# Designs tried in a protein design chat: VH-VL binders against q8ixk2r445to577. Part 44

Target 1, 133 residues: q8ixk2r445to577
Amino acid sequence: FFGMLQNKGLTDYCFDYNPPDENQIVGHQVILYLCHGMGQNQFFEYTSQKEIRYNTHQPEGCIAVEAGMDTLIMHLCEETAPENQKFILQEDGSLFHEQSKKCVQAARKESSDSFVPLLRDCTNSDHQKWFFK

## First folded at step 1 (VH-VL)

Design zc2 (framework fv_zigakibart)
Fold by ESMFold2-Fast, scan of step 1:
Structure zc2 (fold): chain C 133 residues (1-133), chain A 119 residues (1-119), chain B 107 residues (1-107)
Amino acid sequence: as target 1 above (133 residues)
Amino acid sequence: QVQLVQSGAEVKKPGASVKVSCKASGYTFTKYAMHWVRQAPGQGLEWMGYINPGSGRTKYNEKFKGKATMTSDTSASTAYMELSSLRSDDTAVYYCAREGYGDYPFDYWGQGTTVTVSS
Amino acid sequence: DIVMTQSPSTLSASVGDRVTITCRASQGISSYLAWYQQKPGKAPKLLISAASTLQSGVPSRFSGSGSGTEFTLTISSLQPDDFATYFCQQLNSYPRTFGQGTKLEIK
């Protein structure tokens, strides 16, 4: 699967990665923003290794969550996907993070006016359901 | 600097149509949604709908379906809202407003366009 | 549709007063709430997003709080420039809905 990864609860809002400098591709938080349909900063690939890849820039980035954290951060992809970079896209649209046993939810970040994908306990909320378009 | 500049006031007869424009500058027009909100004299704010200029997709408040039509011209960085079959209760100030980053607040507003429907 | 109800509808106050405006949602909206200020003849201006995040350039005497269904906008030490109508807006679901407004008048 590939395309713009959209939230069911927040219609027209997509995974978005907009690093401030093209020479600093990794290390920043993945956010959510209005789906603009142009690909680029909103174009992601779901791979057979259960990675969510950002390949608009080189080197390619892979979304990861560090142990004990709930934010999605862009890291460098590896030859064999590490556990913190594996997300199971389930049939109901849930994105299950294997290492933490939590689901990706569209949520407000506490200290920011940003709306971001965060790890939360898995529920039936549409804010935890995602699809490629 | 972000600016939204709307077209001037209109006086229309019942049954006519009116098309209000909203010219954006100071940002990438196709990457932010443009919303339309109306305010009848002495009343509150009423959301009409939005257009996503990047995709051309629109979403309307049910009350305005078949009444309002939203379009955009990406080369001119201009959004439009057309009202058909005008009635006296369409008399209002019409605002365009940009949807901001984060929690989707309406972070920049046009100055408003007064539409008066009278004989 | 989520119904937003503000109280009071009108509020009379004096310069230097601490004033509080309440906004209630008919269902849970987490922190997806914005506050706007509107002066006569002018477009609304965004004051607060995400229930409590003050926008750049807005005086620190303004603050917002709340989550779920009950929210408040507080102005500590009211100034002459603050007499206006204030609106809350839910950003949780479509259609977007606003409170009816609270008009802050000189006492």
Scores: ipSAE 0.043, ipTM 0.658, lowest interface PAE 6.1, mean pLDDT 88
Fold by OpenDDE, second read of step 2:
Structure zc2 (fold): chain C 133 residues (1-133), chain A 119 residues (1-119), chain B 107 residues (1-107)
Amino acid sequence: as target 1 above (133 residues)
Amino acid sequence: QVQLVQSGAEVKKPGASVKVSCKASGYTFTKYAMHWVRQAPGQGLEWMGYINPGSGRTKYNEKFKGKATMTSDTSASTAYMELSSLRSDDTAVYYCAREGYGDYPFDYWGQGTTVTVSS
Amino acid sequence: DIVMTQSPSTLSASVGDRVTITCRASQGISSYLAWYQQKPGKAPKLLISAASTLQSGVPSRFSGSGSGTEFTLTISSLQPDDFATYFCQQLNSYPRTFGQGTKLEIK
């Protein structure tokens, strides 16, 4: 699967990554913004290694969850996907992070300036449902 | 800083068309969606749709499909909304409004363009 | 479509009063709600985002609270500059929808 990763509950919002420096694409948080279809910020790929890959730049980035965090941060992809970069996009649309056993939810983080995908306890909320478009 | 400046008031006859412009400045025009909202005299606010200037992608309120057409000129940092087949009930103030990052509110608005449709 | 219902439609108050405006959503919108102030002949002005986040430059006497389907805008001590029409807006779904407005006028 590839393209825009769109939330079902927060209608017409997609994963968005726009690092301040195009030459340094890792270390920043993935956010949500209106789906616009521009490949530079909103093109993601779900790979056979269960990665959510940001491959519009080289080297390629992969979404990771750092220890103790509930945010999605861009790391470099590795030959073998590390455990903190593994997600399961389930049939019901939920995006499950294997290591944390939590689901990705469109949410507002306290003190955050953006709507962001956050790890939360898995529920049946449409805000935890995602699909590629 | 961030400014949205709309075109001037329009007076049209029924059946005519009108094109309202919204010139943006103070920010990267292609990075933010531009919404259009109307307000009939003495009434509330009604969302019409938006355009993402960077991609040209649009989303319309079903109520205004066929009535409103949203376009943009990135070289001029200007959003346009054309209303066709004008009727008296299209008389309203039309606003452009930028959707900011984060809370996704309409954080900046144009001053509004009054469109009056009368015989 | 998500329907936003404000109450009251009109509110008469005096300077110094504490006033509260309510906005109800026809379905859950989490905290995806904004409040706007509009004065005659002017465009709406964003006051509060994310249900409770006060925008820069907005006086601290304004506050917002609520989540899900019930939201409130409160002005702790009404000032002359506050007499205007206020609108809530849901940002959860398309089409975006506004409350019908609350006109705050001098008693």
Scores: ipSAE 0.166, ipTM 0.774, lowest interface PAE 2.7, mean pLDDT 93

Design zc3 (framework fv_zigakibart)
Fold by ESMFold2-Fast, scan of step 1:
Structure zc3 (fold): chain C 133 residues (1-133), chain A 121 residues (1-121), chain B 107 residues (1-107)
Amino acid sequence: as target 1 above (133 residues)
Amino acid sequence: QVQLVQSGAEVKKPGASVKVSCKASGYTFTKYAMHWVRQAPGQGLEWMGYINPGSGRTKYNEKFKGKATMTSDTSASTAYMELSSLRSDDTAVYYCARDLSYSSGWYFDYWGQGTTVTVSS
Amino acid sequence: DIVMTQSPSTLSASVGDRVTITCRASQGISSYLAWYQQKPGKAPKLLISAASTLQSGVPSRFSGSGSGTEFTLTISSLQPDDFATYFCQQLNSYPRTFGQGTKLEIK
């Protein structure tokens, strides 16, 4: 699947990655931002390897969650996707992070008035439901 | 600082169309979503939809689909809301309101003064 | 659609009173709720965002609390300038919906 990854509950907010330096795409947090339809920062690929790829740069970035963390960060894609970079987009729209057994939820970022995707215990909340447009 | 200035009152006949404007100043127009809210006489607030001026994308309340059209002119920092096929029950005060498009979206922080649209005949 | 219900619809009070207005959502909305004040002939004014965050320039006698489906707006010591209609709004889902309003009037 290619496109803008939207949240069902936080409607019209999309996965967004806009690193401060275009030459360093790793290490920064993925955010949620009002969907603008212009691609680039909001254009992701969901692969058969269960990766969420940021393809606007070479080398390609892959969303990952480090052990013990709940934030989604950009990392370099690897030939064989490590478990921390695998997300299962389920039939009900849940985005399940395999390694942690948690779901991606649209949530408010602490000390900020912005939104970010975070790992949380899986619930039936619309804030945990995602789709590509 | 931040200001939203709306066009003046309109009196229209049934079946006519009306286009309300909302001119923004004091901020980067394309970074904030512009919402439209209606309030009929003696009634509560009713959300109509919004436009993202940076992309031109719109989201409508189902009740207003086919009735309201939202557009924007980035060069003039102006948002528009057009109502077609006016009926007497479209008589209301129409507000534009700003929302942080690149933030939480938890609130409408600045509102226009409102435009009264009266449909009679 | 998420239905927002305010209680009471009309509240009579005296200057100096502590007043509380309740807002209930038909579905869970976390803390995605705002409170607005509207005076006759004027546009609504934002008072509180994120259920409990007081906006800059709003008097400290105003406070908000709650999460999920039940929220309250409290005015700890009512002033003459506070007689107005108050609206809650959910910002969890589209369409954005408002409560029917609570008119706060002089006893």
Scores: ipSAE 0.007, ipTM 0.587, lowest interface PAE 10.6, mean pLDDT 85
Fold by OpenDDE, second read of step 2:
Structure zc3 (fold): chain C 133 residues (1-133), chain A 121 residues (1-121), chain B 107 residues (1-107)
Amino acid sequence: as target 1 above (133 residues)
Amino acid sequence: QVQLVQSGAEVKKPGASVKVSCKASGYTFTKYAMHWVRQAPGQGLEWMGYINPGSGRTKYNEKFKGKATMTSDTSASTAYMELSSLRSDDTAVYYCARDLSYSSGWYFDYWGQGTTVTVSS
Amino acid sequence: DIVMTQSPSTLSASVGDRVTITCRASQGISSYLAWYQQKPGKAPKLLISAASTLQSGVPSRFSGSGSGTEFTLTISSLQPDDFATYFCQQLNSYPRTFGQGTKLEIK
């Protein structure tokens, strides 16, 4: 699967990554933004290694969850996907993080009108449903 | 043989600063987050924040923003926490604790021995 | 913030007794609950993770149960080494928060 990764509950919002420096793409948080399909900011790929890959830049980035965090952070992809970069896009649309046993949920950023994907307890909420478009 | 060894007790005046160290051994330092927890005399445990030594990323309890600063030196496998503008109510034992990630969560499996910080005029 | 409330605050018991400590969360935390044991002048020691997973080296007389908002730590038969203070901790959200502790003392 590849393309825009869109949330079902938070209508018209997609995964978005726009690092300040295109030559230093790691270490920043993935956010949610209105789906626009322009450029490379909203293009992701779900791989056979269970990675969510940001492959429009070199070197390629992969979404990771750092220890103790509930945010999605861009790391470099590795030859063998590390445990903190493994996700399961399930049949029901839930995006499951294997290491934390939590699901990715569209959430409001604290003290902001913006939105971010966060790890939360898995529920049947449409805010935890995702699909590639 | 994971070990976390903290620096010794500190006695400070109000308004001063103190920097506590936590030296890690027996595991890959950059692989695990290091948390800090304090305990005032006769009181419970209070989470202050953590640092990911591998990335340098930190997360603080809002209560301690501006009070605590967490850093790390990967070459020394050591985490640091600096407390500024010390007050009497900062008197406590401060612990570092390693984060252990399970399939079902993130827990503190190893702790330093604690560092007593006493603030008195 | 999620508030963790332990009960009782103090518990007096004898060797051989069965004791239960309760921890309640102000909101659902699934099974992201840990139990720690702390003795005077020492750092806390992790006993149970994920509400019911006994850590390596911890005696089988210790057990944890519960999910959602109510959790219990049980010691089936108290031993002299078990008299200490016990804390629960939620790991569902930040900031991480602890219960205020239960001091288990000799009757």
Scores: ipSAE 0.000, ipTM 0.603, lowest interface PAE 11.8, mean pLDDT 91

Design zc4 (framework fv_zigakibart)
Fold by ESMFold2-Fast, scan of step 1:
Structure zc4 (fold): chain C 133 residues (1-133), chain A 121 residues (1-121), chain B 107 residues (1-107)
Amino acid sequence: as target 1 above (133 residues)
Amino acid sequence: QVQLVQSGAEVKKPGASVKVSCKASGYTFTKYAMHWVRQAPGQGLEWMGYINPGSGRTKYNEKFKGKATMTSDTSASTAYMELSSLRSDDTAVYYCARGEYYYGSDAFDIWGQGTTVTVSS
Amino acid sequence: DIVMTQSPSTLSASVGDRVTITCRASQGISSYLAWYQQKPGKAPKLLISAASTLQSGVPSRFSGSGSGTEFTLTISSLQPDDFATYFCQQLNSYPRTFGQGTKLEIK
């Protein structure tokens, strides 16, 4: 699976990664933005190792969740995916983060125009369902 | 001030088409989806679909596929909803509404004033 | 589709009363529910989002509660401006669906 990773519940919002410094691709939070259909900062690949890879830049970034955190950040991909970078994309569209036992949910940043994916208790809500377009 | 202003009332004969406009102001038009909601006389609210003005993509309620067509003009900050092959049961007030994304809820926080479409022979 | 059912369909009350309107979803929708007020000849107005979040400018006498399949809208001390039709809406899945409405009228 690859392409733009869109939320089923939040009206046509996609995973988006546009770090402030184009020469520092890792270390920043993944956001959600209206899907533009042009790939680039919204183009991701779901791998057989259960990674969500950012393929717009080299070296490739992989989405990760640090222990005890609920935000998705960009990290460097490893030869063997570490547990914090593994997301199970289930048949119903949920993105299950096995290490934390939580699901990725679309949410608005408090007091902000920005939307972000966050780890939350799994509720089987459409806001926790994702698909590649 | 955030507001949505719709075109005026229309009276059409069966078989005609009608195109309702919804002009947005006071916010970035391409950041929010525009939804369309129908209310038949004395009835409740029925969701018709939405358009993403930034991409042009649409999602329709199955009931309105082939009947309604949603478009937008980003340069004019205006959304449109066209109904084709009008029948008497298309008589209703049609609303445009902005989907807000507070905590991902998509509640319709800003509504147009409504456009009454009457289909009569 | 998720079916939203409101009760009662019509409610008669007096100024100063505490009134409660119930909304039930045919399947779980977490807290993805909004409440709207509609006065005759006017567009609906958003009162509450995310089941319990009061919108700016809406009087504090309005409150929402519930999660999953059962939700309530409460008006703690009814005012003359509150006589209107109230709708709930689920925002969990497409198509978005509304309850049939509850008409609040003078007793």
Scores: ipSAE 0.019, ipTM 0.681, lowest interface PAE 7.7, mean pLDDT 87

Design zc5 (framework fv_zigakibart)
Fold by ESMFold2-Fast, scan of step 1:
Structure zc5 (fold): chain C 133 residues (1-133), chain A 121 residues (1-121), chain B 107 residues (1-107)
Amino acid sequence: as target 1 above (133 residues)
Amino acid sequence: QVQLVQSGAEVKKPGASVKVSCKASGYTFTKYAMHWVRQAPGQGLEWMGYINPGSGRTKYNEKFKGKATMTSDTSASTAYMELSSLRSDDTAVYYCARDTYDFWSGYPDYWGQGTTVTVSS
Amino acid sequence: DIVMTQSPSTLSASVGDRVTITCRASQGISSYLAWYQQKPGKAPKLLISAASTLQSGVPSRFSGSGSGTEFTLTISSLQPDDFATYFCQQLNSYPRTFGQGTKLEIK
């Protein structure tokens, strides 16, 4: 699977990564932004190792769960994917993080009109369902 | 203040088409999805679909695929809904409504005043 | 599609009464439910989001409760302005679906 990773419940919002410095792609939070259909900062690939890869810049980044947090950040991809970088895309569209036993949910960033993907207890909500487009 | 102002009432014959407009003001038009909902006389609300004005992308209720066409004009901050091959059961009030994108659900928080479409011979 | 069923379809009440309207979903929708008020000739007005969150400017006599498949809207002391049709809507899944409406009328 590859393309724009869109949320089923949060109307037309896509995974988006826009690092402040194009020469340093690691360490910043992944966000959700209105899908613009142009790929670029919204283009991701889901791999056989259960990674969500950001291929817009080199070296390639992989979405990871921030240590001790429920937030998703960009990290460097490793030759063997560590557990914090593995997300199981289920048939119902949920992105299940096995290490934490939580699901990726579209959520509002506190005190902001911005949205981010966060780890939350798994539910059948469309806000926890994702698909590539 | 957020306002959604819709076009005036229309009377059409069976087989005709109608295009309803919804002009938005008071917010950034491309940041919020616009939903279309209809209500037949004395009946409940029926969700038709939405358009994302920033991308032009649409999602339709299966019942309206091939029947309704949603478009938008970003420069005019206006959303459109065109209904083709009108039948008498398309007689309804048609509403546009802005999606909130709240972290809980994305509720339609602001509604247009409605456009009455009457299909009669 | 998720089917939303409201009860009762019509309700007659007097000013000062406590009124309860129920909404049932055909499958679990967590708290992704909204309540709307619609007066004749007017567009619907959002009253309650996330099953229980009262919208700004809505009188405190309105309250919502429930989760999963069963939800209620309560008006603690009915006022003349409250005679209207009330609709619930699920926002968990597409297509978005509404209940058939509950018409609250003067006794």
Scores: ipSAE 0.007, ipTM 0.582, lowest interface PAE 10.0, mean pLDDT 85

Design zc6 (framework fv_zigakibart)
Fold by OpenDDE, second read of step 2:
Structure zc6 (fold): chain C 133 residues (1-133), chain A 120 residues (1-120), chain B 107 residues (1-107)
Amino acid sequence: as target 1 above (133 residues)
Amino acid sequence: QVQLVQSGAEVKKPGASVKVSCKASGYTFTKYAMHWVRQAPGQGLEWMGYINPGSGRTKYNEKFKGKATMTSDTSASTAYMELSSLRSDDTAVYYCARVDYSGYEYFDLWGQGTTVTVSS
Amino acid sequence: DIVMTQSPSTLSASVGDRVTITCRASQGISSYLAWYQQKPGKAPKLLISAASTLQSGVPSRFSGSGSGTEFTLTISSLQPDDFATYFCQQLNSYPRTFGQGTKLEIK
C-alpha cells in the first residue's frame, strides 16, 4: 500500500512529514495535515516489513516510536526493520504498533491548531482508522 | 547562514500605517510558520500572531485584530506585518520569529527586530 | 489566556553563583515551555525547548526542569555572559504568552 494515509474520523487529514532540512529528514515528528496530495510530504508506503516508509528522499525514512514516547518520529530505515518501526495495518483500518501494543490515533495537539498521530490504547474509534488513498 | 533580517527602524505619526518586512534565508521559507512578537520599551514580550507561508493560514492575537495584518511572499522568502492606525502605544520593537509547527513549536530563530516609533 | 508568572522579577547574583528562575503557568501546559535569553538591544535567544531540552550551542550550565504548571531555569555557575533578562513562554495554546521576564544583574 502507498499514497496518502488518511484518517477516517478526522476527515480529510493525512499523514504529513515536512522536515525543515531536506538533507536531514530524520528526527522530526510526523503530523496530520489536510490531504492535498501535492508534493512529497504526504506520500507514504506500507511495506512487507510492516514499515511505514517515507521514501521520497534518500536515504529512506521509516516511522518509529521512541522509548517512552507516544509520537511518531522519522528514523532511517534499516535493512531489517527494528521493533519500534513495525506497524500492522489491520483489515478494520486500525494501525497497530507492535512494540507498544497501542494504536495510532488522530489527535489534537495541545496546541489548538494542529493534529498529530499519537499512540493510544486501541479502541473502535474512527480516529484510529486509517486507509491509503 | 540561517537568519531572519527585518526592515529598518520606522518613525511614524499617529494615524499612519507601517509595514515591516522579515526576509528569511538559509532555510526553506514555507516549512516554518512566521510569528510576530512585539516588545514595548522596558516591557515584556507580547505575541501578535502568525502566518504559515506554505498555506497562507494566519492566526492573530485578539488584541491585534484590526491592528496587524500579516502576509508573506514566498517568491521573496519574506514575511510582512502591517500596522494600521498607529498610536503612541504602538511604539515598540517588533520581532519576527520562525516556528517549526511539526514539533513543540518553539521560536528557534528571530529577526533582529524593527523599532517602530509613533510620535506626533 | 494562559498567564505565565516568573519569579523573581529581578535577581542580583555574582559570578560563580547558582541561580534558579521559576516560571508558573496559570494552567497545565505539559512540557510546552521554552526559555529565552535576551540582552539589551538584541532579540531573544532560545535556550531551552520542551521544558528541558538544551538547544545546540547553549552552555551545559543551563538546565530546565518541570512540567504541568511549574518550571525552573537553573544556571549552575553564573558566568559574566549570563547577565541578561530571561523569559519563559508557553507553547501549549493560543495566544502564546510569555512570562514578564527575570532580569539577572550583577551584584
Scores: ipSAE 0.042, ipTM 0.686, lowest interface PAE 3.1, mean pLDDT 93
Fold by ESMFold2-Fast, scan of step 1:
Structure zc6 (fold): chain C 133 residues (1-133), chain A 120 residues (1-120), chain B 107 residues (1-107)
Amino acid sequence: as target 1 above (133 residues)
Amino acid sequence: QVQLVQSGAEVKKPGASVKVSCKASGYTFTKYAMHWVRQAPGQGLEWMGYINPGSGRTKYNEKFKGKATMTSDTSASTAYMELSSLRSDDTAVYYCARVDYSGYEYFDLWGQGTTVTVSS
Amino acid sequence: DIVMTQSPSTLSASVGDRVTITCRASQGISSYLAWYQQKPGKAPKLLISAASTLQSGVPSRFSGSGSGTEFTLTISSLQPDDFATYFCQQLNSYPRTFGQGTKLEIK
């Protein structure tokens, strides 16, 4: 699958990655933003290795969660996907992070007024349901 | 400052259409979703749908599909909600409201409301 | 659809009273709930988000609590400006749904 990764429970919010410097693609957090329908910073690819790839810029980035953290950050993609970069998009729309056994939820960021995807205990909430469009 | 200003009251005959406007000011129009909420006389609040003004993308409550049409004009910072084939049941106050940036999506700013009366 | 039920539908109280309004969801909504105040002829005004977070400028006598399916709005010492209709709203699923409203009137 590829396209814009949209939240089922929110008002037209999509995964968004807008690195502050195109020469430093990794190390920044993934956010949620109103879907604009144009791809670009909201265009992601879900791979057979269970990666969520951002390849609008080079080098390609892969979404990861650091041990003990709940935020999604951009890392460099590896030849073989490490466990912290693997997400299972389940039939019910849940995005399950294998290494932590938690689900990606749309939530308010602690230190700002913006929406972000965060790792939370899995529930049947529509705020934890995602789909490509 | 930050505000939503709606068009004035309308009195229409059954079978007519009406288009309610909601003009935004004081913020970036395309960065917030605009929702529409209906309130029939003496009744509670009922969510109708939303439009993302930046993309034109919409989502409707099933009850209003085929009855309401939402559009927006980015150059005028104005959202619109049109009701077709009016019946007396459509008599209500219609509100536009913007969504907060928090993960809870509460309505942090409301228009003053537009009264639509459908009568013979 | 998630059905939101408020109790009571009407409540008579006097200035200085402590009043509590309850809102129940037909299924779990975590803390995805907001409370609004509406005065006759006016648009609703946001009072509380995330079940318990006061909106900027809302008097501290207002408080919200609860999670899952049962929520309460409390006014610790009722003032004349508080006589209005109060609505709860769930923000967990589409379509968004509101309680039927609780009208707070002078005793």
Scores: ipSAE 0.330, ipTM 0.780, lowest interface PAE 3.5, mean pLDDT 89

Design zc7 (framework fv_zigakibart)
Fold by ESMFold2-Fast, scan of step 1:
Structure zc7 (fold): chain C 133 residues (1-133), chain A 120 residues (1-120), chain B 107 residues (1-107)
Amino acid sequence: as target 1 above (133 residues)
Amino acid sequence: QVQLVQSGAEVKKPGASVKVSCKASGYTFTKYAMHWVRQAPGQGLEWMGYINPGSGRTKYNEKFKGKATMTSDTSASTAYMELSSLRSDDTAVYYCARESYYGLGYMDVWGQGTTVTVSS
Amino acid sequence: DIVMTQSPSTLSASVGDRVTITCRASQGISSYLAWYQQKPGKAPKLLISAASTLQSGVPSRFSGSGSGTEFTLTISSLQPDDFATYFCQQLNSYPRTFGQGTKLEIK
């Protein structure tokens, strides 16, 4: 699948990656922002290796979860996807991170009103359900 | 200065339609969802739905599906809500409200409201 | 639909009082709750987002707490400008729903 990765509970919010520095496009947190329908910073690909790839900028990035953290960070893609970059998109829309046994949830960033995708214990909340458009 | 300015009060007969406008200024219109909320006299707030001006996508409260139509004009930075087949119980103040930059439906900026009175 | 119930529906208080308004959700909504203030003839104003985050420009005497199904809005020292109707809103699912409102009146 490819396109804008939207949240079911926040129907108009999409995965968004807007790095502040063109010379260092990896290492920053993935955010949620209103879906604008133009692709660009909101265009992601779900691959057969269970990666969520970002290829609007070069080099291509892959969403990863850093050890001990619950934040989704952009890292460089590898020839063989490491376990920390694998997300299982389930038929109910859950985006399950097998290594941590947690689900990606649309959540408020601590200490702010900004919203980001974070790993949380899996629930049946619509805020944990995602789909490509 | 972020501002939402709504059209003026309307008095309509039962069976008529009304179209309320909400003109946005001071921000990028296409980047924020616009919600519509109504409040009957002396009553609480009732969420009607929202439109994403950037995509044109709408989400309606099931109660208003087929009754309310939300549209937007990106070039004019204006959102519209049309209510059809008006009945006396549609008498209310209708508000447009902007969802915050990273909001989960939090309405951080509100229009002043448009009073719609349905009477014969 | 998630039903939001506020208590009390009307509260009488004096300037300087500590007042607490409660909001209960019919099912768990985590911290997906906002509080609004509405003065007569005016549009609602966002006070608190995500159950406890005070909005810019809102006086520090306002605070929110709670998670799951039980939430509270507290005004630590009531001022004349605070007499208004307060609404909670859940943001966990569609349709978005509001509590019936709590009218804060001069005692």
Scores: ipSAE 0.008, ipTM 0.625, lowest interface PAE 7.8, mean pLDDT 86

